# VH-VL binders against Type II restriction enzyme NspV (nspVR), part 17

Target 1, 219 residues: Type II restriction enzyme NspV (nspVR), of Nostoc sp. (p35677)
Amino acid sequence: TILTIEALRTEAAIFSAAESIHPEPLLYGVTDGKAVGTYIEQKFRLYLKEHYEFVQGNSASGIDFPGLLVDVKVTSIRQPQSSCPFKSARQKIFGLGYSLLIFVYDKIDNSTNRTATLNILHTIYVSAERTADFQMTRGIRNILANEGNKDDLIAFMSDRNLPVDEIEAGNVADEILRNPPMQGFLTISNALQWRLQYGRVIERAGQEDGILTVYRNNP
Short names: E, the ipSAE of ESMFold2; O, the ipSAE of OpenDDE; V2, 0.75 times the mean of E and O plus 0.25 times the DockQ between their complexes.

## First folded at step 6 (VH-VL)

Design d61 (from b1 with heavy chain A33Y G108D; framework fv_roledumab; at its last look DockQ between E and O 0.75; V2 from the best seeds 0.00; counts 0 for: pae E 4.0 > 2)
Fold by ESMFold2-Fast, scan of step 6:
Structure d61 (fold): chain C 219 residues (1-219), chain A 123 residues (1-123), chain B 107 residues (1-107)
Amino acid sequence: as target 1 above (219 residues)
Amino acid sequence: QVQLVESGGGVVQPGRSLRLSCTASGFTFSDYYMHWVRQAPAKGLEWVAVIWYDGSNKYYADSVKGRFTFSRDNSQDTLYLQLNSLRPEDTAVYYCARHPLYSGSKYDAFDIWGQGTMVTVSS
Amino acid sequence: AIRMTQSPSSFSASTGDRVTITCRASQDISSYVAWYQQKSGKAPKFLIYAASTLQSGVPSRFSGSGSGTDFTLTINSLQSEDFATYYCQQYYSTPYTFGQGTRVEIT
């Protein structure tokens, strides 16, 4: 059976519930967030391969499920963020071009048993249209709601330090006027290494169109 | 079809070193944790070490910690165990064994073992 | 480290016998127990995991049971190829530990 986005979400919920109660001795004492992240990502991939057929991501595609246009993100509740392969400034306005499936874990080490458990507190699906920067899209949408023009958009992008030159800014502004962006819910930081921050997504999951609570392990 | 083959064993004097290898075939090597388990002549099985599927984390039995080094080359489907400062009590058949990161909805264990390679440490 | 103690250490049995081997953990390990069969001069063969789940290809005369600290391997109607040494193993905590083995001998 071919993997679909609906099946992916359903299986992610089942996987999250099972992982949340699984004591793993080989995670004990592991503090590197990247190692924990790849552990969940690879284990979930193997879980899916047992029952489904799908195209696996590679270095060329840059995302985990290129056939579904979904990328998996794994993050700690204590620092709900991850690195971003940032391709252009446009992504802060129009989104990443793919949806996100986000596993948010709380890692619990048991020193008596020398085991660790990854308690998955949240598993959230963010549609591609919602993966843009919250502040950028909020400001742009407000300008459009007040009948702002191309120059207003260019000025706003400049004030927010969007990394575009004058020509690119003009082209982006024209595109915004033709195809207004939806409200994004990620925070995409301006830094040497672009970061995606998931705090708002965690807070708003289940309360916004396109931001779905796949699994939640809190009463 | 699925197999693990160990090599590199031999006879060596105390304090010397040996490098054991284990070559995997018939499966996706990078989907598995790998273990070394040893067995002294006429004795039982003793766990030695484990290495994560990507080589990033390693755990060793206290008896070999600081003397043995585990590594893997996923591009060559090969596992290595460097044995340093060998002692007579390290004399054993050394087995490599695979441990799936995920094996269905059940608990994982060492499902495939190599045939073993003999290490003898004597004067 | 979690100690795994097997009993008996050895015994003689005849073809057709029902054979029971026990394994006791020094701590609660839930059901994280595997059983292996080892014939003279050969590598161990995987039989059972999660205390009671039989590995594919293993004859149905083998079964496992137990939880917590007490575990049992049963061979119903022993056959000639079953004369071997059997090991239990916990994979609940590092270091992983094996029982000392139980040798099942003919006669």
Scores: ipSAE 0.740, ipTM 0.868, lowest interface PAE 1.1, mean pLDDT 90
Fold by ESMFold2, look of step 7:
Structure d61 (fold): chain C 219 residues (1-219), chain A 123 residues (1-123), chain B 107 residues (1-107)
Amino acid sequence: as target 1 above (219 residues)
Amino acid sequence: QVQLVESGGGVVQPGRSLRLSCTASGFTFSDYYMHWVRQAPAKGLEWVAVIWYDGSNKYYADSVKGRFTFSRDNSQDTLYLQLNSLRPEDTAVYYCARHPLYSGSKYDAFDIWGQGTMVTVSS
Amino acid sequence: AIRMTQSPSSFSASTGDRVTITCRASQDISSYVAWYQQKSGKAPKFLIYAASTLQSGVPSRFSGSGSGTDFTLTINSLQSEDFATYYCQQYYSTPYTFGQGTRVEIT
């Protein structure tokens, strides 16, 4: 069976429920969020391989499901953020170029049994067109709604320290005028360490087009 | 054909070292957690160590902690077990074993085993 | 460490017999139990995981049951190829541990 995005989301919900009750000895005492992320990503991919055919991600593709243009992100509820390689500053305006499937966990260690359980509190699907920066896209959409022109867009990009030169800024502004961006829902830093912050998509999952609740486990 | 082949066993004196290898074929090696399990002559099975699919994390049995080091090279589909400060009680056949594909909410233990390599520690 | 205690240590049987081997864990391990068959001079062969799920290619005369602390392996209608040593194993927590083995012999 060929993996589709609908099947991916359905299977992610089933996987999330199963992981939330699974005591895992290989995670006991692991405090490195990258290691937890690697565990979930690998286990989910192997889970899917049993029943589905899909192009698998690698270091060259940079995303987990390149045939679907979906990347998996795994983050703690305590600091719901991830590092992400950015190809260009345009991604803060037009989106990452791929969709996100985000597992948000709370890790519980049991010292008596020497096991850990990843209680998955949220699993969220974010469509590619929603992966742009919230404040950047809100500001741009407001400029356009208030008769803004190319100069206004360039000034806004400069005011927000978008890392583009004068020629790039002009090209981006022209593209905004031809193809106004949709409202994005991530928070994306301009810092030298590029971070995606997921607080808003956790808050608004199921309440915005393109930000879907795949799984939720309370508390 | 899915296969694991161990090598590097031999006879050594107490306090000396050996390095065991396990070469995998017929499956995507970098998808699997891998284990070492040993069996002393005419005795039962003893789990020795596990390594994560990317080599990032390892767990060891108490009897070998601090003396044995597990590693993997996913570009060569090969596992290594460095056996330092060997003792007579380390005498055993050493097996490498594959951690199976995810099937439901509970993982299997070891679905594929090598044929083993013999380590003898004798003065 | 979780101790796995097998009973009996050996079992004499004839072809066609029903054989039952028990395994008791020193604590609740849910259903995180596997069973292996080992013939002399050979590597163990994987039979059962999750206490009761047969691995692909294992004859249906083998079955497993149990949860918590008590587990059984049953061989219905023993065949000549089934004379071997059987091990249970917990994979609930590290260190993973095996039972001491049960040798199934010809009467």
Scores: ipSAE 0.383, ipTM 0.746, lowest interface PAE 4.0, mean pLDDT 89
Fold by OpenDDE, look of step 7:
Structure d61 (fold): chain C 219 residues (1-219), chain A 123 residues (1-123), chain B 107 residues (1-107)
Amino acid sequence: as target 1 above (219 residues)
Amino acid sequence: QVQLVESGGGVVQPGRSLRLSCTASGFTFSDYYMHWVRQAPAKGLEWVAVIWYDGSNKYYADSVKGRFTFSRDNSQDTLYLQLNSLRPEDTAVYYCARHPLYSGSKYDAFDIWGQGTMVTVSS
Amino acid sequence: AIRMTQSPSSFSASTGDRVTITCRASQDISSYVAWYQQKSGKAPKFLIYAASTLQSGVPSRFSGSGSGTDFTLTINSLQSEDFATYYCQQYYSTPYTFGQGTRVEIT
């Protein structure tokens, strides 16, 4: 069976529920968020591999499900650790070009049993069109709503210190005017070493088009 | 075609070292936890160590902590167990075994074992 | 460490017999129990996982049951090739531990 986006989301929900009640002895004492994230990604991939055919991601592709244009992100509810996914100013404005499947977990260690449980609190799907930066797109959209022009957009981008030269800024402004970006919901925190913040997508999941609640669990 | 093959066993004196290897074939090696289990002559099975699929985490039995070192090379589909400060009680057949992260709707155990390699520690 | 107490240590049986081996865990380990068969001079063979799930390729005369602390391996009709030593194992927590083994001998 070929893996589809719909199937991916369905299975992600099932996986999230199952993982939330699984005591894993090999995670006990592990505090490295990267290791925990990789564990979830690996296990989920293997879970899917048993029943579906799909193109697997690699270091070159940069995304976990290149055939579906979906990348998996895993983050702790306590310590967000995801690096900035934006590789260009254009991605910050127009989106990543791929969707995100986000697992938000709370790791609970049991010292008596020497096991750890990853309680999946949220599983969220963010469509590619919604993966742009929240404040950037909101600002741009506001400018457009107030009859802003190319100069206004360039000035705005400059004020935000986007890594673009004057020529590129002009080109981006022209593109914005032709094809205004949708409201993005991602946020990069410069104060937190350019980490991706998921608080907004968690809050807005199920309330905004393109931000889907795949799974929700109580702590 | 799925198999594990241990090597490196032999006869050594107490205090000496050996390095065991386990070569995997017929499956994606980096998708599995791997374990070492040993069995002394005419005795039962004893768990020795486990290593994560990427080698980033390891656990050891108390009986071997500080003396044995577990590693893996996923590019070569090979496990390594460095046996230092060997004791007579370390005499055993050493097995490597794979451990899936997930199997169907349930969690699997040690589904594939090697043939074992004999380690004898004697004066 | 979680202790797995296996019983009996050994017994004799005949072909066609119904054989039962038990394993008791020192604490609740849910269903994280596996069973293995080992013939003389050979590596253990994987039989059962998750206490009651039969591994692919294992004859249907083998079955596992139990949850929590008490587990059982059953051979419904013993065959000549089933004379061996059997081990239970918990993989609920580290260190992983095995039962002492049960040797099934021919009468």
Scores: ipSAE 0.881, ipTM 0.940, lowest interface PAE 0.6, mean pLDDT 94
ESMFold2 (binder alone), look of step 7: mean pLDDT 90; pTM 0.911

Design d62 (from b1, 27 letters changed; framework fv_trastuzumab)
Fold by ESMFold2-Fast, scan of step 6:
Structure d62 (fold): chain C 219 residues (1-219), chain A 123 residues (1-123), chain B 107 residues (1-107)
Amino acid sequence: as target 1 above (219 residues)
Amino acid sequence: EVQLVESGGGLVQPGGSLRLSCAASGFTFSDYAIHWVRQAPGKGLEWVAVIWYSGSNKYYADSVKGRFTISADTSKNTAYLQMNSLRAEDTAVYYCARHPLYSGSKYGAFDIWGQGTLVTVSS
Amino acid sequence: DIQMTQSPSSLSASVGDRVTITCRASQDISSYVAWYQQKPGKAPKLLIYAASTLQSGVPSRFSGSRSGTDFTLTISSLQPEDFATYYCQQYYSTPYTFGQGTKVEIK
C-alpha cells in the first residue's frame, strides 16, 4: 500500500506508543542527540517499509519523505531543537515548504539491565504553512492588521535582521502585501547557523489549526 | 489555588509496608508529572519515583526498585506510593512534587511541592 | 547517574552580604539545573530553573549562572528570611539528582 500523510500520522502514533516502553541496550549511556535521532529515524523507516511503499529521501532531496513533502525530526524534550534545512530568508516568512513530523523524547537509562528507553512524550505534525518563524510572522501580521505599507514592512524586516539586501527586501514586502503569510509556530534562530526550535509547537499542539497532536504520552 | 497534600506516613517495623497518598488540586493533571522525593532526618534530598499522572509510564530510583510501586487514581486526582519491604534506610520525610510537561526549559523543575509526610522504619 | 557536587556544605554570613553557592555536574547537562530553598520543617521552594531563569514571585536578589558544568546561585544582599539550606538539581536526565545541600547560617 502507498504511504499517505494520514497513514504516516497513524503509524507514527502506534510506533511512538511501542517505542516508549522498549528497553534498548544500544542506547544505554548514549548522550549524543544525533545518535538517538538517527536510531529513531531508522527504526521508524524500517517499521513503515514492512507495509508501505514510499519514496525515501536522501541528501539531494533534503527531506525524509519527498513524495509527501514531510520531514521527520527527532529531538529531546530538554533541548527541543534541530538543524535547519535552510535555503532562503523567505522561509522565515512563508514557511519551510514542507510539513514536519516531530518525535519529542525523554531518554531514561536503566543501570540494572543496561538499557535505555526513549519515552516519546509528544509526536506532533506541523503543516507546511505553519513552519514559518513565529516572531517574524506575528510582527508582519500586526503591521498588516494596522494597515501598514511597504516601507513599514521593509523597516520591520531590517529591524529583525532578515538576511536580505535592499532590493530583495522590497520584493519580499511586495509579495507579503499580495499574499499575507499565516502565523508560523517555529523559532528559526540565526546564531552561528540556522536552527529550528520546537518549544512553541509542543506547547500549542492540538490547540492551533495545522498543528496536530499525533501522539501524546502524558500517561 | 494549586496544592499537593501528602498523607499515610507513620511508624512501621522493618519488613513492613505503608501506602502514601498525594492529593492534588487546582491544576490540570494531564499537563504534569508527579514525583516522590524523600529526605532522611538531617540529610539532603533524594529522588524516588515518577508517574505521568494520566498514564502508565513509571520510573524508580535504583534504591527502591522492586520494593516501591507508584500509581495514580484519575477519578480522585491522587497519586500513591506503595512501599513494601521497608528498611531503616527508608526513614525519611516523603514529599510529592510536580513538574510541567509542556514547558521545555522547565520540564523536570519541581515548581509545586507538598508539605511532606514522615515515614519512620524502626523496631 | 549524573552526580551534582555542591560547595560549600555550609557557610556563615551576615545580613547584607553577597552569598555564592556552587554546584558542579559530572557531565554536560546544558542548562537543565534548578535551585531550591528549604527552611527547617518546610518543603523545598523552587527559586531558579534552566540555570538562570527566576521563578515567578522569587525576589530579584537571587540569580543563577552557568559556566560549562559549573552552576552558581548568588544572593546579592542576604536578608533575614534567606537563612536556609539551598539545593541544586539536574533535570537533564532521569534519575534526577540533587546536590548535597548548602546551609546558609547566621554569623
Scores: ipSAE 0.005, ipTM 0.462, lowest interface PAE 15.5, mean pLDDT 86

## First folded at step 7 (VH-VL; framework fv_roledumab)

Design e1 (from d61 with heavy chain N57I; at its last look DockQ between E and O 0.68; V2 from the best seeds 0.00; counts 0 for: pae E 3.0 > 2)
Fold by OpenDDE, look of step 7:
Structure e1 (fold): chain C 219 residues (1-219), chain A 123 residues (1-123), chain B 107 residues (1-107)
Amino acid sequence: as target 1 above (219 residues)
Amino acid sequence: QVQLVESGGGVVQPGRSLRLSCTASGFTFSDYYMHWVRQAPAKGLEWVAVIWYDGSIKYYADSVKGRFTFSRDNSQDTLYLQLNSLRPEDTAVYYCARHPLYSGSKYDAFDIWGQGTMVTVSS
Amino acid sequence: AIRMTQSPSSFSASTGDRVTITCRASQDISSYVAWYQQKSGKAPKFLIYAASTLQSGVPSRFSGSGSGTDFTLTINSLQSEDFATYYCQQYYSTPYTFGQGTRVEIT
C-alpha cells in the first residue's frame, strides 16, 4: 500500500496513542532532546514501513517523506529544540515548500521501574502554505491591506533585517505584490538560538485552515 | 538470509583483552537495537549489554561495567565488544542478538541470534 | 534488577505429553516477556514475545500466557525435537534478565 498524506496523519494519531502508554527502558535517564526526537522519528518510520511503501528521506533530501513533501518535527513540551528550518528569506515569507508533521511530547521517567514514557501531547499537521513566519507574513499582509506598495514592502523587509540585498528585496516585493503570502504560523526565536517555536501551532491547531489536530492527549 | 555471525573468541589469561565482532547480513542493520548475551558453560543466559541503533546510547550489566565497551559501525553492519581486564568468570559463549525498535506486535524481543563465539579465561 | 524465577529446573516427559513451564517476575512487568528454546550446543531460538504472541515459523503446539508477574509456556503434544532447555526473559527494564532455564528431557 502506498503511503498518502491522509494515511500518514491517520497513522500518526494511532502511533501517538500507542507511544504514550509504552514504557521504554532504553530511554530511561536520557536527557538529550535530539536523541529522543530521533527515537520518535525512527520508530514512526519503522511503524509505517511495515504497512506502507514510501520514499524515505535522507540527508540529501532534508525531509523525512520527500514523496509526500512532509518533514517530521519532534519537540518537547518543556524545551523546544528544533532548529530554524528557513533556509532563505523567501521561505520565511512564502513558506518552506513542504508540510510539517509535529510530535509534541512530555518525557516521564519512572525511577522505580527504570523506564521512560513519551507522552505524546500533541500531534499537529501544518500544511506547506502555513509554514511561513507568523510575524513576517502578518506584517506583510497588513501592509498590503493598507494599500502598501513596493517601497513599503522593501522598507518593511529592511526593518526586519532579512538577509537579502537590495535587488533581491525588490524581487521579493514584486512577488509579494503578484502573489501575496498566506498567513504563516511558525516562529523563530532569535533569543533562543534561532529555535523553532511551536506554541502558536499548538494553540491554533484545529482553528486555522491548514493547521490540523492529528492527535491530542492530556498530560 | 537474515543472520548474525560472531567472531573473535579464544583462550586468554586473566587480565588480558579480547575484541569480539558480530557481523549482520540480510537486514537493515541500523534499524535495530543490538545486544550481547553470554552463557557460561552449563549455565543459563546472562544479558551483557545493549547499544542503540545509532550507537549513541549504551547500557551494560553491572558485572561488566568499566571493563567492557560496546560499539557499532553501521557502515560495515558490524558490532564490537571490547573485553578488557578479563576474569575467569567471564568465560562464556558470547552471543549477539538483534532487537527490533518496532514490530507489528510492538513488543518484540531478541528475534535473531548469532551462533556465538567462545571466550575462555584461564591461567 | 527484576528477578525472573523459572520452574521447574528440569523434568522428563514423553512424546504426546502436555508440558508447562512457569516464570514469575519479582514485579509487574505487564506483558514484556519472551520465551526461548535452546538445544545443546546451539544458540537460543526465539519462540514467544509479548507473553503470548507466537513468533513466525514456530509450531502452533507452543503457546504463552500470562500478564503482570506470572507467565507460562505450554507445549501441547510434546515432540521428540522439543528436547531442549527453555528460558523466559523480561525486557521491561534494564538490566534485562532471564529465568534460570528449564531442561526438558524426552523419554
Scores: ipSAE 0.876, ipTM 0.937, lowest interface PAE 0.6, mean pLDDT 94
Fold by ESMFold2, look of step 7:
Structure e1 (fold): chain C 219 residues (1-219), chain A 123 residues (1-123), chain B 107 residues (1-107)
Amino acid sequence: as target 1 above (219 residues)
Amino acid sequence: QVQLVESGGGVVQPGRSLRLSCTASGFTFSDYYMHWVRQAPAKGLEWVAVIWYDGSIKYYADSVKGRFTFSRDNSQDTLYLQLNSLRPEDTAVYYCARHPLYSGSKYDAFDIWGQGTMVTVSS
Amino acid sequence: AIRMTQSPSSFSASTGDRVTITCRASQDISSYVAWYQQKSGKAPKFLIYAASTLQSGVPSRFSGSGSGTDFTLTINSLQSEDFATYYCQQYYSTPYTFGQGTRVEIT
């Protein structure tokens, strides 16, 4: 069977429920969020491989499901964020170029049994068109709603320190006028490595088009 | 064909070192935790160590902690176990074993074993 | 560390017999138990995981049961190739531990 986005979401919910009750001795005492993330990403991919055919990605150099244009992110509820490679400043306005499947966990260590359980509190699917920066897209959409022009857009990008040169800023402004961006729901830092913050998508999952609740733990 | 092949065993005096290796074939090596398990002559099985699928985290039995070092090279599909400060009680057949990484607890057992390599520590 | 105690240590049986081996854990380990078969001079062979789930390719005459602290491996109608030593193993917590083994010998 060929993996579809619908199947991916369904299987992610089943996987999240199963992992939430699994005591894992090999995670006990692990405090490195990247190690926990790799554990979930690898385990989920292998879970899918048993029943589905799909093009596999390289998590260090690309996205996890390139045939679906979906990347998997795993983050703690305590600091729900992750990094991704900088491709272009345009990503803050138009989105990452792929969708996100986000597992949000709370790690519970049991010192008596020397096990850890990754209680998956949320699993969220964010459509590619919603992966832009909230404040950047909000500001741009307000400028357009108030009869803003190319100069207004360039000034706004400058005020927000969008990392673009003069030529690129003009090209981006022209593109905004041709194809107004959708409202994004991430917070994306201007650092050389993107820092994606997921607080808003956790809050609004199931309440916004393109920000879907895949799984929610009801403790 | 899924296979694990150990090598590097031999006869050594106490206090010496050996390096064991285990070569994997027929499966995607980086998808699995890997273990070493040993069996002294005419005795039962003793778990020795585990290494994460990316080599980042390792756990050791108390009997070998500080003396043995487990590593893996995923580009060569090979495990290494460095055995330092060997003692007569380390005499055993050493097996490498594969640990699947799937959903739930059902898949955490050792589904594939090598044929083993013999380490003898005697004066 | 979780101790796994097997009973009996050994016994003799004939082909066709129903054989039962028990394994007791020193604490509740849910169903995190595997069973292995080992023939002389060979590596262990995986039979059962999750206390009762038979690995693919293992004959249906093998079965496992139990939860908590008490676990059983049953061979229904023993075959000539089943004479071996059997080990239980817990994988609930590190260090992973094995039972001492049960030798099933031909009469």
Scores: ipSAE 0.506, ipTM 0.785, lowest interface PAE 3.0, mean pLDDT 90
ESMFold2 (binder alone), look of step 7: mean pLDDT 90; pTM 0.914

